# Ledger of designs, part 6: VH-VL binders against Protein AF-9 homolog (yaf9)

Target 1, 217 residues: Protein AF-9 homolog (yaf9), of Schizosaccharomyces pombe (q10319)
Amino acid sequence: MAPNTRVSKCQISRPILVGNDAKPLTKEEKEKAPTDHTHTWRIFVEGVDGEDISKWVRKVVFKLHDTYNNPTRTIESPPFEVIETGWGEFDIMVRIFFAPEAHEKALTFYHHLKLHPYGPRMEEMKASGGLVESVQYEEIVFNEPFEYTYKLLSQNPIGDGHGLAVESEPDHPFSQQLEQDEADKLDFAIQEVKKTIEMYKQQVQSLQGQKSSTPVE

## First folded at step 1 (VH-VL)

Design f20 (framework fv_namilumab)
Fold by ESMFold2-Fast, scan of step 1:
Structure f20 (fold): chain C 217 residues (1-217), chain A 123 residues (1-123), chain B 107 residues (1-107)
Amino acid sequence: as target 1 above (217 residues)
Amino acid sequence: QVQLVQSGAEVKKPGASVKVSCKAFGYTFTSYYLHWVRQAPGQGLEWVGWINPYSGGTNYAQKFQGRVTMTRDTSISTAYMELSRLRSDDTAVYYCARDFYEYGSGSDWFDPWGQGTMVTVSS
Amino acid sequence: DIQMTQSPSSVSASVGDRVTIACRASQSISTYLNWYQQRPGKAPQLLIYAASSLQSGVPSRFSGSGSGTDFTLTINSLQPEDFATYYCQQSYSTPWTFGGGTKLEIK
């Protein structure tokens, strides 16, 4: 018999950030780096708004491109990050391991390392001298968590978020998944703009509906 | 084929406003920034500003701040540049150009360019 | 603003000549420099990007070099269709700025 008890009919969620930042190497940094490297970059796993995730995250494994020496980087204590230099963009596997007492399976994320200005924030990144930030908002959902995990996370009642539909297939190609994520973000932004316009249009119509005694109308 | 097609020539009086359009073909309109560049007769190229068609965000050269407005309509893949309070020295060919960004190298350049729109400001 | 200075403002040459045009930035722009060709009555077209990369479809007689503040466009064996105005442009930071142009004229 397992010594631990699950909390029945309970769901608790915790947001985390998985992402990278990057900047072009300075002249001094280029002298210290391999001759073909152009950027310094950092891959990380962090809590939202500075939340200390180390109480429930035991270690993070980052798997870099095979051209790096010792490409599998295991980080067993915070900060959960790897700092490197390079010239190319590639996919980094990020595996998050929980405390053994949680009895939870490790989670795997894939992050495309971004070194160059891109997307809707491209002009901002260029204006900053090539400072790039690419961050994924991920929600970790614990269904019927063990008592240990529940106690650690129940400190913040806001952790009870609404469930999101699972749409991605585990073996979906990474480049296609990233492209779909970008397309979804673009469509969402367009729909939000359209909704805002419609709301203002309705407000104008509401105001126009008022009876007016103004003769110049 | 990737192409930018602009509206036709305009003749305006000083103090009027002009609105030039630039319609995109052959690529995803919201994936690339669009720039506006003008060229007075016999003069060089002068950057006016850019628009991010995805967000509607804009950045204008200081010289045109307060007189230029850039907008877009994603349903018809068209960007607009409106210049108000026209002066005779605003007489120029106005070009739109796509900011093509090469992901691997981080370099960008203007390609393609629209054919240009002649705006003449005279009394 | 990054100021771009081209020299000469005009150059007279004959078909078959080697022509060199210079472009100088007021501060380091790494390799974020482009070259455009503009024929009379036409829109500019890209020749070279990232200081030295030849655009697809552009003849190999065109080449670019330089980094930091000093850049050069070279036409190795001038052809009749090359008589045009050439502009450099920095794409390192906002605002985008262009050189004053170099008019290539037939002797």
Scores: ipSAE 0.000, ipTM 0.437, lowest interface PAE 15.2, mean pLDDT 80

Design f21 (framework fv_anetumab)
Fold by ESMFold2-Fast, scan of step 1:
Structure f21 (fold): chain C 217 residues (1-217), chain A 123 residues (1-123), chain B 111 residues (1-111)
Amino acid sequence: as target 1 above (217 residues)
Amino acid sequence: QVELVQSGAEVKKPGESLKISCKGSGYSFTDYWIGWVRQAPGKGLEWMGIIYPGDSYTRYSPSFQGQVTISADKSISTAYLQWSSLKASDTAMYYCARYDEYSGYWSPYFDYWGQGTLVTVSS
Amino acid sequence: DIALTQPASVSGSPGQSITISCTGTSSDVGSYNYVSWYQQHPGKAPKLMIYEVSNRPSGVSNRFSGSKSGNTASLTISGLQAEDEADYYCSSYTDSSTLYVFGGGTKLTVL
């Protein structure tokens, strides 16, 4: 029975998506939302290419603006997301906690909530009825991970093998091979983000079409 | 022809209440947002807030939240801006202006403007 | 409210071209193509001249054009005419707590 020890000279990484979707409130939704609210939005942490990140992520904590009731939202099971209504854009703290066996410290990201069409895709977002997607590609890197993490992630590679462990060399941490591997991972992640954005667009549209079953009085 | 017609000039004393109006005509009033813009004497334009008359949904600039009330009566195609207690610093020209619902949340360009209502608050 | 930065005044002669700048930040002009320009004659309501950086409403002279580079939007008036003498205001969507912000205004004098 082997102890859970660090795997020396090893680096393993995982791409994740941290982002939000948003759309303007419909007439029906405005009636049920606080007077100042203009949008329905969703903040999330998701894997790429259908990865079930709950295998290595224990929980995600989202800290919303203090004007929200219970602004600290702890999500302990997938999907790792929060759906709310609001009017302002603000920074959301996203803190990712790993399985205890990983012996890794939590990672903190800040995502600026986007509610309005922007950037090169602005006209596309307007054409979708104001549906906004703002997704960040983040690379989580485990340097000399414990055997538990190494084994878990190595058994579940992403796509064509991206995210698999690579040998690290502390004397030359920024080798050309490492730089090329990072570039290849980024290219892969960009394609996955495009695919995921289309899926999120469908999800938000599905939420937009959701009907109220509340009896009329 | 699209037109926004505002109520006439007002002269008030500090502490008095006031309600000014903006009547839309020549278009479907409930299909467009109405915004309110303030211009103090000799100063620039300042956005106050908006209303969607179809459901009376309102949103205020943080500087004006709690200081004024924006409302609308769709049966007479009229939007309102109201003060419960006027201050001398409320002396200004007040404009109403129209913009498309779709653009209202992120691209609120005002395509048609009312002629303005001058509000003078003095003792 | 935080105003976008415009020069207080600009002047030109009939037939010439003038340009008015409107400088913001990455929270407004720099990140979004939602810049509008309004013309205001003394004692009159503002009139929309340009929307979404460079689009002209029907009925606005093609002498008026808009552009943007980085954090700065520009209104250019070619073939300057006496009736162009007015105050000009830029505006932009902002992703800060204020949804919409105006520039401080520029007084155009035709000499």
Scores: ipSAE 0.000, ipTM 0.428, lowest interface PAE 18.9, mean pLDDT 80

Design f22 (framework fv_ramucirumab)
Fold by ESMFold2-Fast, scan of step 1:
Structure f22 (fold): chain C 217 residues (1-217), chain A 123 residues (1-123), chain B 107 residues (1-107)
Amino acid sequence: as target 1 above (217 residues)
Amino acid sequence: EVQLVQSGGGLVKPGGSLRLSCAASGFTFSDYSMNWVRQAPGKGLEWVSSISSSGSYIYYADSVKGRFTISRDNAKNSLYLQMNSLRAEDTAVYYCARSDYGWGEYYYGMDVWGQGTMVTVSS
Amino acid sequence: DIQMTQSPSSVSASIGDRVTITCRASQDISNYLGWYQQKPGKAPKLLIYDASNLETGVPSRFSGSGSGTYFTLTISSLQAEDFAVYFCQQYDNLPYTFGGGTKVDIK
């Protein structure tokens, strides 16, 4: 048996957050930034609920607007983020790479950089002094993953052991040990699962309200 | 310029050892998985070994397991193949090759190859 | 291990001919297949990756098709520099395996 072969009729998913935060430059920060820059901002790829995604994400490449020096930013270790200053909103290409052993294609996302209050949370953002958060909830699905990915993700579940479940077909059942653990912690697990579902619903609703704008309009 | 330059081949008797080297230049060596592929005289290509970009994952063809050791030195941009207990059937041209990851594609085969190093195992 | 069966083992052709080479995998490899060209005394050169994508710098007369277990490499109008040996290779699963090769000779 080779250790890194495909797991037939198996599907594992992982949620990630792709997004940015931003705030107006303070008086002191503005003195250190280019004359026309108005905000400091951060683009990031993060796990939900503080998951350490570096266990299965190898690197993230961010492609910024061409006006930035070295607009292609490769981040090979966590945190997977880029912090910059700027003016104007634009689309950032975010490409996520997995370990070569996973034999998975890189995934490309486009995130519209938000610097100004927007959407359903606009009033909250204004109340925070212009602190903006714009986050996309994405779900990465591995269909028939290699043993490498399957073992890695199965041994590192998100949240308590009763959080996100691995989806499998009849030919790849879960162990009896996992079933017993579920039973022993049932009441606690029900509360955690409901909380997790509600948090994901809120994140999805927030992201579905997101709107793009043209930086040079 | 993207290239792989090989050295270390030669003639050796059965049971002997050889170490092959592959020097990379013109690209970020530490971003790529590396491979050794061999070709016996007049025959086809046979994959021998692969090493991940960090060196943490290593794989061998069954025919060489326990005898060959692949390694890399990312600080020196170099790949190695230590060959022990050599047999007549190991006689081949050995190529090092990079497994490329295109920006739009995660994996697109072995796109950069060394020039090859002849290894002859005979009495 | 995934077996790659390549046919024909050799083909004789003239300049301007259309040449088709076939590769069969012993199991489903999706589109994780590359095609290589090798000239005498030289290292192999990647022509096609992911079954159908032309590598940068490869002439448009080369094309690949197929998925799953059946793949073809086509040279639409053979040129003098195309007389070579061609190999398919799967990279869906370790160990990586190559087809036996197809030698394209002048008729």
Scores: ipSAE 0.000, ipTM 0.434, lowest interface PAE 17.4, mean pLDDT 79

Design f3 (framework fv_namilumab)
Fold by ESMFold2-Fast, scan of step 1:
Structure f3 (fold): chain C 217 residues (1-217), chain A 121 residues (1-121), chain B 107 residues (1-107)
Amino acid sequence: as target 1 above (217 residues)
Amino acid sequence: QVQLVQSGAEVKKPGASVKVSCKAFGYTFTDYYLHWVRQAPGQGLEWVGWINPDSGDTNYAQKFQGRVTMTRDTSISTAYMELSRLRSDDTAVYYCAREWGYSYGDYFDYWGQGTMVTVSS
Amino acid sequence: DIQMTQSPSSVSASVGDRVTIACRASQSIDSYLNWYQQRPGKAPQLLIYAASSLQSGVPSRFSGSGSGTDFTLTINSLQPEDFATYYCQQSYDTPYTFGGGTKLEIK
């Protein structure tokens, strides 16, 4: 195996997307769902810009509301997602376990499930027939990672932000239903996340630059 | 329904070692960290350490470093805590507890019933 | 290590009373604070996490508040089953540390 020592004074981060999308149930879906359910929804953990996070994420555990059968859902292979139906909004606990070689403690996030139009784009979501997306940018920071983790992550760096104006092929399960009336929304959300990532990258680089301003030998 | 079941009471002499077990039921054993917490008679709670049952990684409170070893057997969903070179002040009820968390920190949502360890001559 | 101090160490109260227990950290722990209840001869049970979040199944008469170094647990209308010892715990940094406990006793 790779050397198992920590890389001194090193910090490496990986952005991920934690979020959900949702849409009202179709007629066919309503026939198969409990009568009080109104929406189908998906909770997910995804890499930014198509990164295959399974290289450093071993599994993701989603804890749903206790009213669901088997509310703790363990996903050990991509895609790291759960698709369900429901009527209520609730907090989903999302726990990310890293590859054993990382020797890093699991991280837990919470995500408030959004089923109904909300926020600054509420009117747009209403106009789309109730299609919603709620995506949270999270930065996973590895402080003094083990050499194995550093090597793995540094060999496959995330792109610098592609400057893409339009994302034409989103990989979400609801992409087909969403493309006609929410392509701009998804593209805008992706672009905003990419901008946020670039801002954080710049902040990290600024901090690392200040740190490395120590005179060389 | 989640349950943690611990091994029975132990009586040991000073200098001996004790190994306490904690068997998990009702959930996927490798999805939750397990902590060990002790409580001396009439005293408060003291954290000993944690184990990640998936990787086997451990973290021990400094005062127990070198005397405590935490292990697990995933085939029987059981975690172990072994404490060596026992002293009379190690007399306590030892609890295992399951960790769940969120971005605001970890908490112990289910606890074993406790194992009384008595160290006396 | 982060020291957790609870006050008072004991409280005598009657059913129906509003009881408040304080917990102070030796340094800022943000909101990384949990509260546990321990009944005589039993294991501790989680009541509140993240300073103010009520654990599923815990009665709404229990509430937590505070951030940084000062935290409180409130029982709004004390019930007979609430006579127990209560512990705060920080999960901000290792080692995890607990307060000394507050024992609720019947008047």
Scores: ipSAE 0.006, ipTM 0.526, lowest interface PAE 9.5, mean pLDDT 80

Design f4 (framework fv_namilumab)
Fold by ESMFold2-Fast, scan of step 1:
Formats: sequence, C-alpha cells, structure tokens
Structure f4 (fold): chain C 217 residues (1-217), chain A 123 residues (1-123), chain B 107 residues (1-107)
Amino acid sequence: as target 1 above (217 residues)
Amino acid sequence: QVQLVQSGAEVKKPGASVKVSCKAFGYTFTGYYLHWVRQAPGQGLEWVGWINPNSGGTNYAQKFQGRVTMTRDTSISTAYMELSRLRSDDTAVYYCARDEWELLYDSYYFDYWGQGTMVTVSS
Amino acid sequence: DIQMTQSPSSVSASVGDRVTIACRASQSISSYLNWYQQRPGKAPQLLIYAASSLQSGVPSRFSGSGSGTDFTLTINSLQPEDFATYYCQQSYSTPYTFGGGTKLEIK
C-alpha cells in the first residue's frame, strides 16, 4: 500500500454554485462609485445546502477585466466572492484550488458577468427594477480520489445522502438513483435562485417606499 | 434616417495596426451599444466586441483580447476599432452594428449595420 | 461559448419555393435568437429577432420559430431578391455567436 493512494472504483461529488448577482446603483452608491459605473455586482463560488466548501476548497482566484485595479483577486477564506461596481459585462475566470494533499488539479470555470435582465427569468428581473442573477450549478466530481480527499469528503457529507461516495461501474457508469439525485440537487439550486430574486425584490420595494408615496393609487 | 458610415478600405503589412471608424447619424449616439463584427472572404460572421458610447466601456471576444481596442468620440458621434499586430488571417470586412434592446421581447439585436470596411493584410 | 450550427450550409431553390433553414444552439438560449440576411457584397440586415418577431419593413413571407436549442427560419414563396446567405445569432450571452451561414442559390 502506498502512503497516499487512489481509492479504486470510487466517485465522490460536490455540488457548487458559480455565479453573479447584480443591481443598478442607488443614488447614494453612485456618489461613491466611478462616474461611469452603473451597477454593483458580486461574483461568487458557494456551496449548496449551506455547505462550508472551505473544508475542501483551499482558495478561489477570480480574474476580472484588466481595467480593474488588481484584476487577479485571490480569496483564501470564505466567503469566496468579490464585490465590485461596473458598467460592462465580461468573462470572469474562476479557478478553484484544492489542498496539495488532494493531488487534484485546479478547476477553471468562465462565468459571463450579467448586469442586465436576460434569459428565461428576464421579466422577473425587469419587474424587480433590473435586479439580475446568473448562477451556474456545477458538480465537481472526484473520480478515484486520493485517500486524503476521500476521507475528508466522507467525514463531511452534504445533506441527507448528498455528496456521498458512489462506486463506479465501467460497463454501466450511470445509475437511476444517481440521475434522480442530480434532479433533486438541481431543484434545490433553482429554489435558492428564486429565494435570492425574492430577497432583491423586497430590497428594491423597501427602497422605493422611501421615494414617493403615490404614482396613482 | 438612421445610418452608420464606416471609413474606407485599408491595405496593411503583417505586424501593422489598423483603425476603422464608424460614424453614427440619425439617432442619439450615446443611447445604443455599438458592436464590431468581421467577415473573412467567403467566410461567416464573427463577433469582435462592443463599446458603450455613453461610458466608453468595452467588451471583447477572448480571441481578440490584447490586440483590439474600441474607443469613441461623442463630440462627432464616431466609434473606432483598432486592431494591432495584424496577421494575414485578419483579412476581412469589418462591420459596425447598432445594438437595440427590444422591451417587448427583452432581446438584443443588431438593427442597423455600417457598410463595412475591407481590411487586407498581405506581404 | 455557445456554439451555433446551421443546416444546410447551402440550398438550391426556385422562385416560388418554400425554404426552411435550421439553427441549433449548443445550450438553451430560450428565444434569444436573431436571423440576418446578407446579399452578395452587402452588409447583413436583420430579418427576425427574439426567434419569431418580424423586423419592421421585412416581408411577411419570412417567419421564424423555435425555442431552447432548435430554431427554424422559413421563407414562403421565394422571390428573386431572397437569394442570399442567412445567419442565425444568439443574443442570450456574450460572446455573441453566429451560425456558419446558409447560402440560398438559384436552382
């Protein structure tokens, strides 16, 4: 047995959310931001089900557009996020690093920063005063992980039965239960997105209540 | 009445830079994004990037990052695209196009296009 | 990046024919798809936006349909001026990407 070896026929997965939210700058926020900036935005990497991903993520590096000061942002502790102001949409490189003991390569994602209403939820975003959210549900799969990673993730399961190790079968790589579990995880992610949109809508409604009491009725 | 008028054809050597202009007429220049799209001879359309004439902000396709610069001059309603370190495969017609946000359908589309500028890169 | 695939790459037809051109996105783009016509030596012109909305001034013989990943442009009763190259384009997210084009030629 080697001191650190891969666990044969083992597959363990962890869901994450990679995304951004954004809203138009308020009058007060515009006074603090550069003259041409129109929105405040946040890029993030978060766990699902309230998981503390810092248990297995060492750091997240966000590479912003070169027009930003210090465009390479290294975040070594949660929350794994960057909050900025801006006016333009661009691709943000998101690189997730694992502990050296995991012997896993860093994973790179590209997230297109969304500031304007878009996609299937565009009407909801417009109704909320231009509040937007663009979130990608990603599943990080560790195939035949080293013992370090296997022990770490097995001792810190996410939810009831989620993210647990599953033995792979080469001739039948997919199970019906695994597919069903993926559907459940996606449904949860969708609920989280809906909650975030509702929170922003309430924030806008609260702030709009400060302006004028009546347009008409 | 809306019109985008581009500068004339250019012939350049590999390694040179080219700057193409796009002058807007018949609308509020700062109210619409302007995109640049290119087309190599006999090939399809390729998006290069956009500029917000109001802020001067830009977004470039990753393929052109580091070689393209988009600017504008609001006093003369003109946008510019400068492409540096030209290669023979940069030979193309370069178009500017206006970006309209359609409230009814919540969709962006290029409703008016410039006539195009032929850029030829040859030894 | 979202990849756009058009089929066929070329089609030969006669005046009066009905022609359909397909466009497929590598991921769902809802209805954020536009169609452009390019006549030889000219700039592209917008025909259809939001998958099915006809641009003002465009003849009603042009129509678009589809959502998600699969889209179609239909030309009913071709006219001589319709022999051109047609491109689909997604406007769901940047970078905006175009299909490879479909050249409509006289039979």
Scores: ipSAE 0.000, ipTM 0.400, lowest interface PAE 23.6, mean pLDDT 79

Design f5 (framework fv_namilumab)
Fold by ESMFold2-Fast, scan of step 1:
Structure f5 (fold): chain C 217 residues (1-217), chain A 124 residues (1-124), chain B 107 residues (1-107)
Amino acid sequence: as target 1 above (217 residues)
Amino acid sequence: QVQLVQSGAEVKKPGASVKVSCKAFGYTFTGYYLHWVRQAPGQGLEWVGWINPNSGGTNYAQKFQGRVTMTRDTSISTAYMELSRLRSDDTAVYYCARDLYDYVWGSYEYFDYWGQGTMVTVSS
Amino acid sequence: DIQMTQSPSSVSASVGDRVTIACRASQSISSYLNWYQQRPGKAPQLLIYAASSLQSGVPSRFSGSGSGTDFTLTINSLQPEDFATYYCQQSYSTPYTFGGGTKLEIK
């Protein structure tokens, strides 16, 4: 298997989730936040079913609104996420880079940051204290991938996980300090996002059916 | 029975300071935030700030920053609002009001019990 | 600061009438909206919190609705004790801000 040999008549796909969650600031958080900040929010790129996408994703670049300090955030190791506080909804550019051995062009997505309850789940989000989830299911398709990429993706099991571990990256940007006693509330928000992901996965799986690629090897 | 009892009316000259008290009854004083809201004669409600009686932490509306100080004494379940360098347009009824400090459902703030109000008149 | 606009500034009604008061926020405040009633010479009293939740002890004739920027307080069958001034308030961000008030007057 030569690194630069493409697998002809072959298509392999990988699902990813691009999205954000958000929650209103607590009273304790408001004591330390700028007066106009209203929410803590997280933008992320994750695998479905706990897939460790770091095996084929080299880095993710998030371009935030220009009002943020250092608005271009480069994340070179999982979890591929940015956590911030703010007051406004805006479009975030999400650019996914692959390992050089893949010889694949970076993919760019735009995600509209959602801070307020919306859509069919609006009443549920209001009932949960304003916890918001906005997640896009994206299918990354590799047409005639190089043998390196094909082997890597076909041999990696789905179910290897990277967690939504908020405290695993102490160097990740927070524009304000969070109270330690708020860790449990944030963990609850993360668990709600995981439930939402499972719901979306089930809906997509029912629609997906026979749309998977037929590999040639 | 929950009750917030405020100190009596004050008449002050411009440039003076006033300190209004709000004593809490019938609940755990440190379990609830206390807000101060004022109302000029014939006018609407204006938020001044809040104090967390548990931590002593405060948050003041920008308009009052540098002139208002909120404190509390947990031993007597009493909160205080001191407003300095009084002006004639500070003439108002000042209310204290309670807001639930609830970690599980604290994202929805509301003022469930109010003091009777303290009239502060600033005139020469 | 979030500006809260109430309409109308006053409304005249009779006992038994259905009265509707509107409140608009200058930006989305989700459901972080409260309604208070103030009788002449008295402190305000909480009627509704989180846009639609009725405070304990408040008569069921009072109801709140809306989300985002547009909110409504409804009194389904006006009683004599309901003639008062009503204020909406956002608790979404500091400073907490109130609407200008709606005075409910006897027709």
Scores: ipSAE 0.000, ipTM 0.443, lowest interface PAE 16.2, mean pLDDT 79

Design f6 (framework fv_anetumab)
Fold by ESMFold2-Fast, scan of step 1:
Structure f6 (fold): chain C 217 residues (1-217), chain A 123 residues (1-123), chain B 111 residues (1-111)
Amino acid sequence: as target 1 above (217 residues)
Amino acid sequence: QVELVQSGAEVKKPGESLKISCKGSGYSFTDYWIGWVRQAPGKGLEWMGIIYPGDSYTRYSPSFQGQVTISADKSISTAYLQWSSLKASDTAMYYCARLDYYDSSGYEYFDYWGQGTLVTVSS
Amino acid sequence: DIALTQPASVSGSPGQSITISCTGTSSDVGSYNYVSWYQQHPGKAPKLMIYEVSNRPSGVSNRFSGSKSGNTASLTISGLQAEDEADYYCSSYTDSSTLYVFGGGTKLTVL
């Protein structure tokens, strides 16, 4: 009956991970892939701390390099990911859409696909048989969200209250307590990213082990 | 098949009220935005505003805020554009068009258009 | 209200390639990849030809392509045909309160 309306003086945020993993093709995988492909890779959008982001993410659109057939990939249900094979690194457009009742414009991220060991973890990636992970930590911030979004996210907090709404009062001064609360939320977010990355690494390694030991049909 | 069907041409005098319609069919009407676009004689396309029929949320171009009212009746899959008091300067072709929320672009392009309603306001 | 600049007219001969420009600002074309192109034949409603700078809807000929450099988007029509004669409008999302803007339109003549 009553129209959906904005929650004034309110800001609520949610962390997400936008990233890819990749590994060199096995002998079996190479036989099924195009002749010039060297790696299998996965691009994804995921929550932290086991959050089911499909509660507030309607769909994710991945735009791959134009050399791929049907380069625009629309994923309307979790997991929000695309698995492909290839040889080159390129930028993938990642667009996140919310429910229409949120009245929020889609968010666009660009992720540079990493296939080769890189950065401070390069030696670790080489030691893992070339398993590569490249993950961006992003904060989605809803300023004066509509009641639909506010209620939805408030009913589903992450960990120690990370992602809960923060009320902005123009006549209230900043305090040390508020600064300490912000530091705690940042520490929580960093730890959750680390946990999520470690879990994916273990899952990929587990799948690689199972594929290696399973007879080819 | 997706189709937007608009009401017929109107000839009005200044000061009269008018409400024109745009009926959607062949898709879930409450899953897409409807926009209104004006084309004055000899001029280009100018967007006026949009509505999400599911909850009747509207956004207007600043140039049209307060000049027109956009509404929708989801029970009959119809969007409306309304004037309380017409002016001669309202003479134009008016198009409704669907913004594809569930395709790759969100509400950034118009994928299907109505045939247009010509509104002529003269004494 | 005209927000994006297009040439008033452009002409070409059958089989040739033509390009129509659409110049905006950093608040629209320059900052966002949300440029669309519409074709309008006399007496007809506009038809979507290109969206998000360079994507084609199903059913649109691959002779139509879009691109962008800085504040200017371009529609290129290769292998020009008589049926391409029409008015062409560009449009863009804008981060201003307007949300959406159109170009003034370009009349394409095929002779």
Scores: ipSAE 0.013, ipTM 0.521, lowest interface PAE 8.2, mean pLDDT 81

Design f7 (framework fv_anetumab)
Fold by ESMFold2-Fast, scan of step 1:
Structure f7 (fold): chain C 217 residues (1-217), chain A 122 residues (1-122), chain B 111 residues (1-111)
Amino acid sequence: as target 1 above (217 residues)
Amino acid sequence: QVELVQSGAEVKKPGESLKISCKGSGYSFTDYWIGWVRQAPGKGLEWMGIIYPGDSYTRYSPSFQGQVTISADKSISTAYLQWSSLKASDTAMYYCARHWDYGDYSEAFDIWGQGTLVTVSS
Amino acid sequence: DIALTQPASVSGSPGQSITISCTGTSSDVGSYNYVSWYQQHPGKAPKLMIYEVSNRPSGVSNRFSGSKSGNTASLTISGLQAEDEADYYCSSYTDSSTLYVFGGGTKLTVL
């Protein structure tokens, strides 16, 4: 007789990565793409440290620029991503939906699509042959979640229990332990970003090897 | 309890500007989308566009893109639909409607305003 | 714009059942379970009767039911009552740039 009711004074959080990858079109890809397109890009919502977020994310809606055919892309199963080609940078709306039993409002994020090397890692991106990664670390916080969400997330913690439910205390909303937990979550996100960059660098090195691999005679 | 209240009927001449309103009450206005639907006299429903009041993100139907502007002021829980220059063909009933979105991705409008009749004649 | 196809009119006697069809394409009704139905009485705003093909909002009579087969969704009204006389519109999510599309509407006459 356990109704699906709210768990009072409880807060559960889950880290996610919202971002895009991009690279210049190859000669072969340019032949298949519109003449004005310069890059292939991917927008995504992913879990940190390999978490399968489909356990608690029902679907993700990506709303692209209106110049794209079918600009509203609804992805109901992982991977939660969209792959396209283009030339311009624009804002993509990313809307995350939960199971109806969660009684949680959908969350909206805006991600500025990055196609060109930028920021503190610009030299690294240029060195990779123009491979770009722009990733946002987002913390999804469920305040006084319904029992459905509480049980689901408590049974599937992140890493060493980071992201587990904590009792909210208005007189002490933030503590040193919570600060350490946030730092650990950020480290997880940074590791995922580094893995993606390394993967792209290896792909570029492979392509450069193929392009430069000619017999001397 | 939960309701959308629209501004009163308007009678305008071609070329005039107009801004009509839709005020939400009884719920958290920034947690739901507000859509605008047009109904010409004796005709069916046409979706015009939608706005998320929390950040004013808008999407338009291709038929209405560039013809109208949808906006919202979350401080007073009000959404707006405006024309810079009205045409006789804009004569219609205009409805605002709340998009049902949390947990349920129904793509449905669950609460409707009473409608604003706009008459454009010379 | 590709609108959903509904019959212009349908009629029935009190106590009978009627069905209204809503035909789309593989870009809307055929691929997605996001079909809704609205009832509109003369001079009034539309009211949501069915969402996600077959679900009823709280307060809607169980005489109203929805279903879908292929590219066609259907609204069935059992035990017809005089108050059911109204215009009925279907709507669907679409993966086209319009995002939402409405049917042309069906006038139900209770004889």
Scores: ipSAE 0.000, ipTM 0.449, lowest interface PAE 12.5, mean pLDDT 80

